# Ledger of designs, part 11: VHH binders against Ras and Rab interactor 2 (RIN2)

Target 1, 92 residues: Ras and Rab interactor 2 (RIN2), of Homo sapiens (Human) (q8wyp3r787to878)
Amino acid sequence: FQNYLRVAFQEVNSGCTGKTLLVRPYITTEDVCQICAEKFKVGDPEEYSLFLFVDETWQQLAEDTYPQKIKAELHSRPQPHIFHFVYKRIKN
Below, E stands for the ipSAE of ESMFold2; O stands for the ipSAE of OpenDDE; V2 stands for 0.75 times the mean of E and O plus 0.25 times the DockQ between their complexes.

## First folded at step 6 (VHH; framework vhh_rezetamig_d1)

Design m14 (at its last look DockQ between E and O 0.36; V2 from the best seeds 0.00; counts 0 for: pae O 6.7 > 2)
Fold by OpenDDE, look of step 7:
Structure m14 (fold): chain B 92 residues (1-92), chain A 125 residues (1-125)
Amino acid sequence: as target 1 above (92 residues)
Amino acid sequence: QLQLQESGPGLVKPSETLSLTCTVSGGSISSRSYYWGWIRQPPGKGLEWIGHIYKSGSTYYNPSLENRVTISVDTSKNQFSLKLSSVTAADTAVYYCARHKGYSYGDKTPYFDYRGQGTLVTVSS
């Protein structure tokens, strides 16, 4: 495992900003969200979540999932996949 | 054992607001891994996902119903509720509250491991 995770911050009217987070392999999505909230200076982190975009589909990640494991799994697939971790607001 | 139970009126008049409550027992709504949602099945049709709420109060609704749907949570009562405004006959369905995990963003019905027995809501004048 590499100790970095690229996360795009999607903000209304400002597009997406990608940043690299230094995270350990077994960090949870909950922890990643906390890091994102701090790094992107989000004032209402309870309204945000971490999403996985892969194979033209969006999936919201549960708090107890492991983004680094997901990343590793995707990289291990025989076919290359374009995927993104996106920290963005949950629609209300 | 986790149990979900729907409650509310089984008959609603057109243009009124459908209101249902889900009472959760045997587990806490404050679970960190789950989302608490509503689905429905109109007669002769498949399941339609309505939306969900997270323990934080964050909601996501099916885009097709977004403008009419409100889901709320009361953690003190271990309940969450559905309000669907401006109902028509098309809203007649069996409504289920459910616990979701690992859902696809959009209108696809997410996986759920628990749901209520369902309650029929008929929209009729």
Scores: ipSAE 0.020, ipTM 0.308, lowest interface PAE 6.7, mean pLDDT 87
Fold by ESMFold2, look of step 7:
Structure m14 (fold): chain B 92 residues (1-92), chain A 125 residues (1-125)
Amino acid sequence: as target 1 above (92 residues)
Amino acid sequence: QLQLQESGPGLVKPSETLSLTCTVSGGSISSRSYYWGWIRQPPGKGLEWIGHIYKSGSTYYNPSLENRVTISVDTSKNQFSLKLSSVTAADTAVYYCARHKGYSYGDKTPYFDYRGQGTLVTVSS
């Protein structure tokens, strides 16, 4: 069985590219960041993290959170929310 | 065992800045797992989540307060702080520092697994 997580990469000049990652259901945010650093070829991975964009706001995800659980929780809400997981610089 | 202790002035004049510090003992605020946040409870009202900070310095604030709030972290002192500017009598409340996990969304109060005893801040005159 296959599990996936869509992650956008945001860099200087605000262009975004996205990748669908094949991941285990209990992958942590820390592990997602490691995969993203390799796949997006960032040279300074310590300056990046995974963020949740929902309700027009940004929130850095703590390293021990589980993006797949967040995704499931947001899908289960009575009203659908548009949300994105974004790998980007912490200071942007 | 983890302990959180609020400190700061209990009386603040209108239009000035409320400033509180939370000292963490028995654990590290550089935790990869947790957010460090502030809640308040005005007299006779429910709890209101103010915002939180992650060890990186990344913050997320209650949208209703975000234009007046600054939360900061000082990992070398194992402390985090709240500044709330331009206070009015409506900002009189018991203020708690707290730890929580998971993401926050809008003005919803997150689940806290530890919080301080609280400190009353009165905005008067």
Scores: ipSAE 0.272, ipTM 0.676, lowest interface PAE 3.9, mean pLDDT 85
Fold by ESMFold2-Fast, scan of step 6:
Structure m14 (fold): chain B 92 residues (1-92), chain A 125 residues (1-125)
Amino acid sequence: as target 1 above (92 residues)
Amino acid sequence: QLQLQESGPGLVKPSETLSLTCTVSGGSISSRSYYWGWIRQPPGKGLEWIGHIYKSGSTYYNPSLENRVTISVDTSKNQFSLKLSSVTAADTAVYYCARHKGYSYGDKTPYFDYRGQGTLVTVSS
């Protein structure tokens, strides 16, 4: 459990950048998306969401999920998993 | 009271596409909190997760079925649907539509808190 969340930003024209966010333990995916929209200067935030990339698959996180809890659960797995949180357009 | 109801043909021929629809009542498919998906149980075997969809249209499929599965959502009708192409006898199962919470990866079955009654689909020539 950490109070930091690393989020990558995926853009069609500029590749991928990232930011480390200082977040509260029960921050929701919706709240993270709002912070990302501000920090990445997104003009159309309704077109973006937070995605979880794990083991060559990805899933959009529901707005009422808790990314810090997801991060803690994945870190607790006995089999190592490589995962990333990515803020990107819902439809590419 | 949330209810999920499967509908579609109970018999599908090998090589054809299995098509099922789930109608949601007593709740909205446009929920911010849930995913909507399909699970199946072949005769004498355990439950197998097929895939799920979020209100946005974003999908995640069981990797073993990924190349044959399409799940779509129609929020205006409060429905979501499954298409499974190129079916064989191994696809004979009771199919359930379900509401899911959380996330999944690989073949990991997400937790589901509501299911339809299930519909038997037999693949036979």
Scores: ipSAE 0.472, ipTM 0.762, lowest interface PAE 2.0, mean pLDDT 86
ESMFold2 (binder alone), look of step 7: mean pLDDT 82; pTM 0.837

Design m15
Fold by ESMFold2-Fast, scan of step 6:
Structure m15 (fold): chain B 92 residues (1-92), chain A 125 residues (1-125)
Amino acid sequence: as target 1 above (92 residues)
Amino acid sequence: QLQLQESGPGLVKPSETLSLTCTVSGGSISSRSYYWGWIRQPPGKGLEWIGHIYKSGSTYYNPSLENRVTISVDTSKNQFSLKLSSVTAADTAVYYCARHKGYSYGETGYTFDYRGQGTLVTVSS
């Protein structure tokens, strides 16, 4: 499903939860972070960001990137990578 | 016009810490669109990614270097810096600071659109 994005929520002492979000191709990482803040009920959304974990590497996604386009690019590679989107605190 | 300029000592003794600073002009390090990082080229070898930093202070390092590397950002000065500890002759290289657009993850998937002119760092007694 092209318009769905699976996002894990990682928080200290709560375990990992996940949600499948409706995310159109034009929705930015900043927009996704706002959706996550609402759906995961975080009180301090400025302390969180969206991260991409690919195989054994990871990084914070720039706010004006497009998660659905990133997902599509990773799926299009000849040997598909294992990857996850994670909404988590910037520090910790 | 965006310009990146490396600065720091051209000669470092073995076991010491290499310190370089990149000064950015014509653009903001606080940009939500970009990552800022370091790459190097040892004599006769290809480019090696060292690491990069986002405006939040989040850092991502080459696993082969991560125990020796610290990258930091000073948004008030529009600068970011590299510290590489415990240097040896193998760390002799031309060091470049660079800007990366979009996402970047480790040794693959990064794209840089600007880099500085490079600075030669020789590790020698």
Scores: ipSAE 0.151, ipTM 0.562, lowest interface PAE 4.4, mean pLDDT 84

Design m16
Fold by ESMFold2-Fast, scan of step 6:
Structure m16 (fold): chain B 92 residues (1-92), chain A 125 residues (1-125)
Amino acid sequence: as target 1 above (92 residues)
Amino acid sequence: QLQLQESGPGLVKPSETLSLTCTVSGGSISSRSYYWGWIRQPPGKGLEWIGHIYKSGSTYYNPSLENRVTISVDTSKNQFSLKLSSVTAADTAVYYCARHKGYTYSGDKYTFDYRGQGTLVTVSS
């Protein structure tokens, strides 16, 4: 089964852009970061990571987490929350 | 075997800053899979999650404590630390350091798989 993952790209010197990635259910955060580095054309991928933005707070996703599993868990909550996956620099 | 050990003063005066350090042995804080955090239990009450940190220095704090809490990591010493400013008697609790198993979210609260033995911090004159 193939799922889609919407990822926004946050770059301080550019407008906010985003892409919808076609990914497998067990894709890791590390794998998503590799795809994002390629698709957003970043020259210093080691300075970037995937963050979860939820309830006005940022949380860096650990490299061995599964974004599709996190997405499913957030969607299954009794009280729905608006959340975004954002590929951005670790240091602001 | 992974072990977490809290250390720091057991008595803090009101309005001062509570400072605790967690020393990790038998495992690395520079893990790509885990978060490292703090939880506390006031006398006669349930557990309260304070916040956690990833090896990069990225933090996530309990919103009710966010303006008073700083968690930092020192990977060279295999330690992470808590600073809680402007303490009052309500901050009297047993403080635990803990490991969060690769999850960014677990309902409205975090679940930890390893904890230190805990250290009592009393806020009193």
Scores: ipSAE 0.247, ipTM 0.646, lowest interface PAE 3.2, mean pLDDT 83

Design m2
Fold by ESMFold2-Fast, scan of step 6:
Structure m2 (fold): chain B 92 residues (1-92), chain A 125 residues (1-125)
Amino acid sequence: as target 1 above (92 residues)
Amino acid sequence: QLQLQESGPGLVKPSETLSLTCTVSGGSISSRSYYWGWIRQPPGKGLEWIGHIYKSGSTYYNPSLENRVTISVDTSKNQFSLKLSSVTAADTAVYYCARHKGYSYGDKSYYFDYRGQGTLVTVSS
């Protein structure tokens, strides 16, 4: 159903940027990372990944996971959760 | 065929660190699709998720255990390991290494499609 994904870009200079991506329902985390590398002009894309931040916890998403499915699962929970997809460096 | 095998001491003294290793065969730990983790089952109780790691070294731990647990990965040996510090009798359990599908949050923390046969770790003097 929904075909938009909001992704924040976390950079060392503490400048916060973000983009809303038009994506298909079965877009993979790797596909999202490729789009982000292009849109945020990242020169070393292999050093970055997509992270899920949920209620002050975070984890790196496996490359073959589906962010839109994860988004739908979090939206379908009885208790609302504050969550963000963040494209950032794997180390620091 | 994917196989996961736990190894490590079956007896640990109170206050010491419990150390286990999982050896993966028939598949690569450097998978794009999966996380690798640990779950445990104390005698007569249900399963408890301990944590998981992705091939990059990124970890996610059960909040109730996070101050004591460290999971690490060695892709060159196709292994991942668990260290649980300051153990007590309550840490006595069968420990399983597992492959996790999807992400872990709430009810998803138990979602795994493969696990080892389990190894009993007894905390006793």
Scores: ipSAE 0.304, ipTM 0.686, lowest interface PAE 3.2, mean pLDDT 84

Design m3
Fold by ESMFold2-Fast, scan of step 6:
Structure m3 (fold): chain B 92 residues (1-92), chain A 125 residues (1-125)
Amino acid sequence: as target 1 above (92 residues)
Amino acid sequence: QLQLQESGPGLVKPSETLSLTCTVSGGSISSRSYYWGWIRQPPGKGLEWIGHIYKSGSTYYNPSLENRVTISVDTSKNQFSLKLSSVTAADTAVYYCARHKGYSYGDKPYTFDYRGQGTLVTVSS
């Protein structure tokens, strides 16, 4: 029932920043990326995507996925999981 | 109808590299919404996620296999491939290629909507 999404902004050799976004459950990864481009003031949004970091694994989220649904699924697991949503450059 | 078909040698010698290719028909790998990946099932054991690739070439590997795995994509041929180096008898399994939506983590596959029929790869001398 939480309507927030914590997203870290990561660039090579830059200090990591983060923002808490208020997003509805139906908001897509593409929508989140547009919000991040505005909030982190990126001039080349086509070079960035939203990634999921969980269990020491990095995964680029496809544009039509739902980050709030992914968050809910991870929270519903019986075993503890630490995960992060990270807005970062695709090529790295 | 979307179909995925594995191909490659069914027998690999210990210490060599296992190489498999997945051919996709009835759909495009360059589709925006999907990851393309590999999962395997050793005899008598559960499914193990190996890794997946996005159309951009970005790869995501099971941490337990990461130092031995390379997945690549050729969008012009509508194919993607797996290379697993330094194989041992523990790598004997049925290998499946699959299409994924969303995400996958650890050694657990998430729900996939299409999978190949599987190909048995035996590691023996």
Scores: ipSAE 0.000, ipTM 0.182, lowest interface PAE 12.2, mean pLDDT 78

Design m4
Fold by ESMFold2-Fast, scan of step 6:
Structure m4 (fold): chain B 92 residues (1-92), chain A 125 residues (1-125)
Amino acid sequence: as target 1 above (92 residues)
Amino acid sequence: QLQLQESGPGLVKPSETLSLTCTVSGGSISSRSYYWGWIRQPPGKGLEWIGHIYKSGSTYYNPSLENRVTISVDTSKNQFSLKLSSVTAADTAVYYCARHKGYSYGSDTYTFDYRGQGTLVTVSS
C-alpha cells in the first residue's frame, strides 16, 4: 500500500546513510539506482546496484525487478523477516 | 530458441563434492532481466530450489543448503555451475538448471520460465 521506499547508502569513507524515496509501484530497480546515483552524487553509477538484505543473506536485484513488489511480498509473509534495500558498490 | 543443458558426473561418492555445469545457448547469461539457478527433485519428492546467480556473480542460496552450495558464472563461456559439498544419499536427485525471473527474495516465490532436461545424480559408494 505505501509508495515509499527506504534505501540505505553504503560507501567507503562516507559511512552508511538512509533515504526515503517517494516512488511509483511500477518503478524498476534500474530506476531506483538512477535516483540514488543522482541524490547521493555518485560519479561512477555503473559500479553500483541495489541489493536486498534479508536477515543474514543478501543478493543483487536484477535491473528490471520491481522493489515495491518485492517489499509487498516480504510484508505479506506469515512470519515477517528483517529486510532492507541497500545501494552499494557491486564489487565491495 | 533458448536452451539450457546440464552436464557433469552422474555418480558421486558420499562426502565428495557434486559438480555440475549448465551451458546456455540461444540466449545470454549476461541478461539484465534474469537470474540463472539450480533446482532438484529427489525421487518421490517435489522440486527443491538450490540457488541462483545474477550476471554480476551475486548469489542467493536456499538457507537449508547454503553451507554446502557454491554457484558461479562464466560469462565468457555462457555457462554457470553448481558445487554441492559433503554429499550424502539424501542428495540423490534429478538436477535441473533454470532461468528465473524473480521479484521476491523467497525461493518458493521465484518463478522459472525455462529449464534444462535434467540430469540424474546418484550418491552412492
Scores: ipSAE 0.314, ipTM 0.683, lowest interface PAE 3.1, mean pLDDT 83

Design m5
Fold by ESMFold2-Fast, scan of step 6:
Structure m5 (fold): chain B 92 residues (1-92), chain A 125 residues (1-125)
Amino acid sequence: as target 1 above (92 residues)
Amino acid sequence: QLQLQESGPGLVKPSETLSLTCTVSGGSISSRSYYWGWIRQPPGKGLEWIGHIYHSGSTYYNPSLENRVTISVDTSKNQFSLKLSSVTAADTAVYYCARHKGYSYGSGKYTFDYRGQGTLVTVSS
């Protein structure tokens, strides 16, 4: 059990990079997005959000959700889920 | 209090497009906290997630339906709509519009905190 959150950054013109964030268990998606905007040096943070990729589907996470709780829930499933958190533009 | 109400035709011909609208009252569709979506229940079967939309226009569809589904939002009317093309008898179901929290645990694994009463749509010639 770790309080780490791996987040990929999807850059339209430069590919994907990633960072591992040390975050508290009840950190909100909005808080994660603020950290990402700072760490990835995003100048227009209002155009970005945190997305979750699970089972070949993508979902935009609402700002009052809890990414660490989502991660824990997915890990509690009997079948392993391949999932990724991605910080990217809302519109491509 | 939040209320969701489905509207649309109860009978659709095979090969045509099913069109349903959900009217939201007692709350704003433009909330950053929620997604707005559609689920259905065919006779004698469980609930099937169709798709959902964020107020920005971002859409997420059930992969088994994605080639036939379009969900749109009209924030000025506080409404969102479903279009399902090329319908067959297998699309006969009670259709519900719903609100859920924005976190996803994978396709079809969403928690709904509000749902409309449902509207029966029959596909027959």
Scores: ipSAE 0.005, ipTM 0.211, lowest interface PAE 10.5, mean pLDDT 79

Design m6 (at its last look DockQ between E and O 0.33; V2 from the best seeds 0.00; counts 0 for: pae O 4.3 > 2)
Fold by ESMFold2-Fast, scan of step 6:
Structure m6 (fold): chain B 92 residues (1-92), chain A 125 residues (1-125)
Amino acid sequence: as target 1 above (92 residues)
Amino acid sequence: QLQLQESGPGLVKPSETLSLTCTVSGGSISSRSYYWGWIRQPPGKGLEWIGHIYKSGSTYYNPSLENRVTISVDTSKNQFSLKLSSVTAADTAVYYCARHKGYSWGSDKYTFDYRGQGTLVTVSS
């Protein structure tokens, strides 16, 4: 059985969009970025990465991290925060 | 064997900028798996996470310090650095550079798997 990951796509000159990805628990950040490049039709995927957005703060996720594990850990925190996974340019 | 070593002035005057460098040996800061960060321990207090950086230059800072903190990375020298502006006596602490594998998972604190030996920085006139 598969789980899901909601990823927003952020572009300066276009409307914000998002997709729900059906993924396995051990999918890496690099794997998610490859899926996002295809689904959001990005021509320069080397300029993009997956970020975690929490409380007005951005953090780029390292390529060998596991977004589903990060999601689970954030949900298990004593005071859970609202967070989003966002596929966006590394340099804004 | 991975080693992290802090360097920089041990004395800083109030209102000036605290500047430290961490030199990494036995491993590359251009890692696909790790972040590189700074933590500190003021006398008589617990550890406080300052911030961290990824090889791309992407940073994440403690919100309580973010307006004063800049962390930068120099992959060619295998180093990363901390600048903390407008220091006061409250910034007196032992400063450690550290390696960690990700965001603060399962906790609202950051943990590390390696850290330097620490360097005491005293803010005094």
Scores: ipSAE 0.470, ipTM 0.752, lowest interface PAE 1.7, mean pLDDT 84
Fold by OpenDDE, look of step 7:
Structure m6 (fold): chain B 92 residues (1-92), chain A 125 residues (1-125)
Amino acid sequence: as target 1 above (92 residues)
Amino acid sequence: QLQLQESGPGLVKPSETLSLTCTVSGGSISSRSYYWGWIRQPPGKGLEWIGHIYKSGSTYYNPSLENRVTISVDTSKNQFSLKLSSVTAADTAVYYCARHKGYSWGSDKYTFDYRGQGTLVTVSS
């Protein structure tokens, strides 16, 4: 595994900004969310989650999943896939 | 063991609001990594995800129902609720409350590990 993960921050009224996070291979989604909260200076991190956008679909990642493993799996597929990890607010 | 139980009226008139409550026992709604949601199965159709609420109170709804759905949580009662406004006959279904995780490899979009027995809600005048 590579020790980086690209995450887009989706913020209301400002669009999306991409950041590269330096993370361990087996970091959990919960930990990634914590890093994102710090990186993007989010004041209410409990209102945010990490999402995977792939194949034109959104999937909210459970806290105990492994984004780096997901990334690796997607890269291992025979067909190329465009995917994004997006840190964004859960709808209220 | 964890148990979920739906409760609420089984009959709702068109244009009214469907209201259900899920009572959780044998465990806390504040569980890590889980979402507390509602799904439904109309007669002769497959399961449809309605939405869920996280321990923080943040919600995520099915876009097809988003404008009519409200899910809330009462941690003091260990309950969470569903409100579906402006119901029509199309909202007739067996409604289930469930605990689930989001994305999981090798699984459907959402995986449920506990679910209520379901309650039939009929929309009829």
Scores: ipSAE 0.024, ipTM 0.455, lowest interface PAE 4.3, mean pLDDT 87
Fold by ESMFold2, look of step 7:
Structure m6 (fold): chain B 92 residues (1-92), chain A 125 residues (1-125)
Amino acid sequence: as target 1 above (92 residues)
Amino acid sequence: QLQLQESGPGLVKPSETLSLTCTVSGGSISSRSYYWGWIRQPPGKGLEWIGHIYKSGSTYYNPSLENRVTISVDTSKNQFSLKLSSVTAADTAVYYCARHKGYSWGSDKYTFDYRGQGTLVTVSS
């Protein structure tokens, strides 16, 4: 099956926007960041990373992690979780 | 072989700041896959996760402690640190530094594959 990953883009001085990416289950966080830098046309991609927002908290995802696996694990929990993958600046 | 060693004062007075450093040897804290963190075990109690840090400086803290906790990383020294402000007797515990998997939520916060031997910190006058 083809897989999709919804990623929001957040800037300090503007609102959020989102894109649905067509990705494989094995895509790494680093690869997602490369796609996001291109699609959102950021000028300084080394200052950005992919974050997980869940349970009202933010966590930067390490480069060698797998967002589709994280999504599957969150869906497997007995309680519903609201979560988002967000491409944003590492600082602030 | 990866080793983690806690260092810092074992006695801290109430209202002061607890400070610990973890020195990592046999591996680099600039990992692309892991986070570096602190857990503690108060006397007669279970483990409590304090927080962790990624090589970028990005932190994730236990909400019950977040207003008093600072975790920092110094990649050039291969060290990371804990500061816990405004301590009370309730903060007396064995403190461990640890390596965590690449993400955490819920009870997964206690999952680690390496930890130090632990250091007792007593908060007392």
Scores: ipSAE 0.325, ipTM 0.701, lowest interface PAE 3.0, mean pLDDT 85
ESMFold2 (binder alone), look of step 7: mean pLDDT 81; pTM 0.831

Design m7
Fold by ESMFold2-Fast, scan of step 6:
Structure m7 (fold): chain B 92 residues (1-92), chain A 125 residues (1-125)
Amino acid sequence: as target 1 above (92 residues)
Amino acid sequence: QLQLQESGPGLVKPSETLSLTCTVSGGSISSRSYYWGWIRQPPGKGLEWIGHIYKSGSTYYNPSLENRVTISVDTSKNQFSLKLSSVTAADTAVYYCARHKGYSYDSSGYTFDYRGQGTLVTVSS
């Protein structure tokens, strides 16, 4: 049952928190961002997006991608890489 | 039908900047679903991801190249561009522009569904 998504919330100069979201398998990145804006109480959701952080590299996820499918793909790789989904500002 | 076409000089001198433009037709680079990027293939070697850009202007670069690479997007012209500074003979390759989904830093995990025909760029004096 792969319907949980762990998302970190990163704020410059205030540290990092996280939440585990119960989501549908085919939920889009745009839908996850909407949930994150509500749960992390951001007043300017248009300034934020969902990022994938892996091997010290950040990648903004396209709005019409499926984070649960990305998670499944990363878990199926033969080499164990640590990755995180992070909700953060598009600009630093 | 979506088409991507590279353009730019095929010969660049060592220490100068390699500059390429990709023109997209049959689709918009202001897509919410895709990234637009550059990959290259040196003679006799495998494909190497250079970087990509999303419609927001957010860029993601191969860490081995990130201090030399700039990718930019011009949504009004439906184009995106690559600048690679301080080139050496090791930068000689066929360069492709591409549309892709997901994380492309690790060559084993990157996916792309459209690419240009490729353009050979030779670094030589």
Scores: ipSAE 0.013, ipTM 0.394, lowest interface PAE 7.5, mean pLDDT 82

Design m8
Fold by ESMFold2-Fast, scan of step 6:
Structure m8 (fold): chain B 92 residues (1-92), chain A 125 residues (1-125)
Amino acid sequence: as target 1 above (92 residues)
Amino acid sequence: QLQLQESGPGLVKPSETLSLTCTVSGGSISSRSYYWGWIRQPPGKGLEWIGHIYKSGSTYYNPSLENRVTISVDTSKNQFSLKLSSVTAADTAVYYCARHKGYSYGDTHYGMDVRGQGTLVTVSS
């Protein structure tokens, strides 16, 4: 079965850009970052990572985590929070 | 063998900053798979997750503590540290540093697979 993951691309002084990725449940954060580097055409992929934004807080996802599992866990919470995945520079 | 060891003052005065360091041996803090964090257990109460940090310096904090907590990492020393500001008697607890291999919001036990022996910090005048 097919699952989708929405990822926003955050770049300083640019408009909000995003892509919806077709992914399997066990896709890793590292795999998502590789797809994002290609699709957003970044020339320095080693400077970027996948972050999770909840409220006003940013947190970098470890390379061997599973974004779809994280998404499912957040959706299962009794009171839903607004969250989204963001591909952005590690430093900034 | 991976070991985590807490260090820092066991007594802190009210309104001051509690400062602890965790030294990691037998493994590298610069890991692709793991977060490094702090949990605490006040006397007679359950475990409370404080926060964790990734090798890049990126942090996630317990929302109930986020305005008082800073966790930092020093990869050159293979250490990470906790600062908790404006302490009160309610912050008296055994503090543990821990390795986390999972990701979960508000779950004080999620993904913790290795922890230190714990250090008692008493907030008292």
Scores: ipSAE 0.250, ipTM 0.601, lowest interface PAE 3.1, mean pLDDT 83

Design m9
Fold by ESMFold2-Fast, scan of step 6:
Structure m9 (fold): chain B 92 residues (1-92), chain A 125 residues (1-125)
Amino acid sequence: as target 1 above (92 residues)
Amino acid sequence: QLQLQESGPGLVKPSETLSLTCTVSGGSISSRSYYWGWIRQPPGKGLEWIGHIYKSGSTYYNPSLENRVTISVDTSKNQFSLKLSSVTAADTAVYYCARHKGYSYGDTSDAFDIRGQGTLVTVSS
């Protein structure tokens, strides 16, 4: 599907929980973060962001990016990449 | 006003490594969450995305160039750099450094909202 997004939730001193989100085709990272804050019951959403983990590297996604487009681009690469989205605190 | 400026040798020998640096002025690489990257335009051809890097050092490379490309960032100097190994005449192009906001609707090159003026790199013996 083009309209689903799997997101892992990582908290300090706890394990990871994951959710599959049904999303609009052009949903932004900011929109995903708002959904995650609600679904994972986050009380301080401004301290969290969406991160992309690809192989052994990771990066914070800017709020005006499109996770579905990122997912599509990674899937289109000649050599497959292992990647996942993680909603977690910006700082440790 | 945010400005980006490329620097590095304009002539590289075949099989050597092309090395360019981008200096950012009027703003900080470590400020808001943006990526910093490189695009190029060979003579008579369209723009080609090379790769981009986040302030943490995390990188994404064009799959067609992935095995030859290294992009690095030095937030203390407000600079980021490109190394492209094993160059050939096909790597002759105008190279631009640019700020990248992730992915935009449409072409990958449309994600770049601020670019340097460009620097011509010729691969010749």
Scores: ipSAE 0.000, ipTM 0.148, lowest interface PAE 13.1, mean pLDDT 78

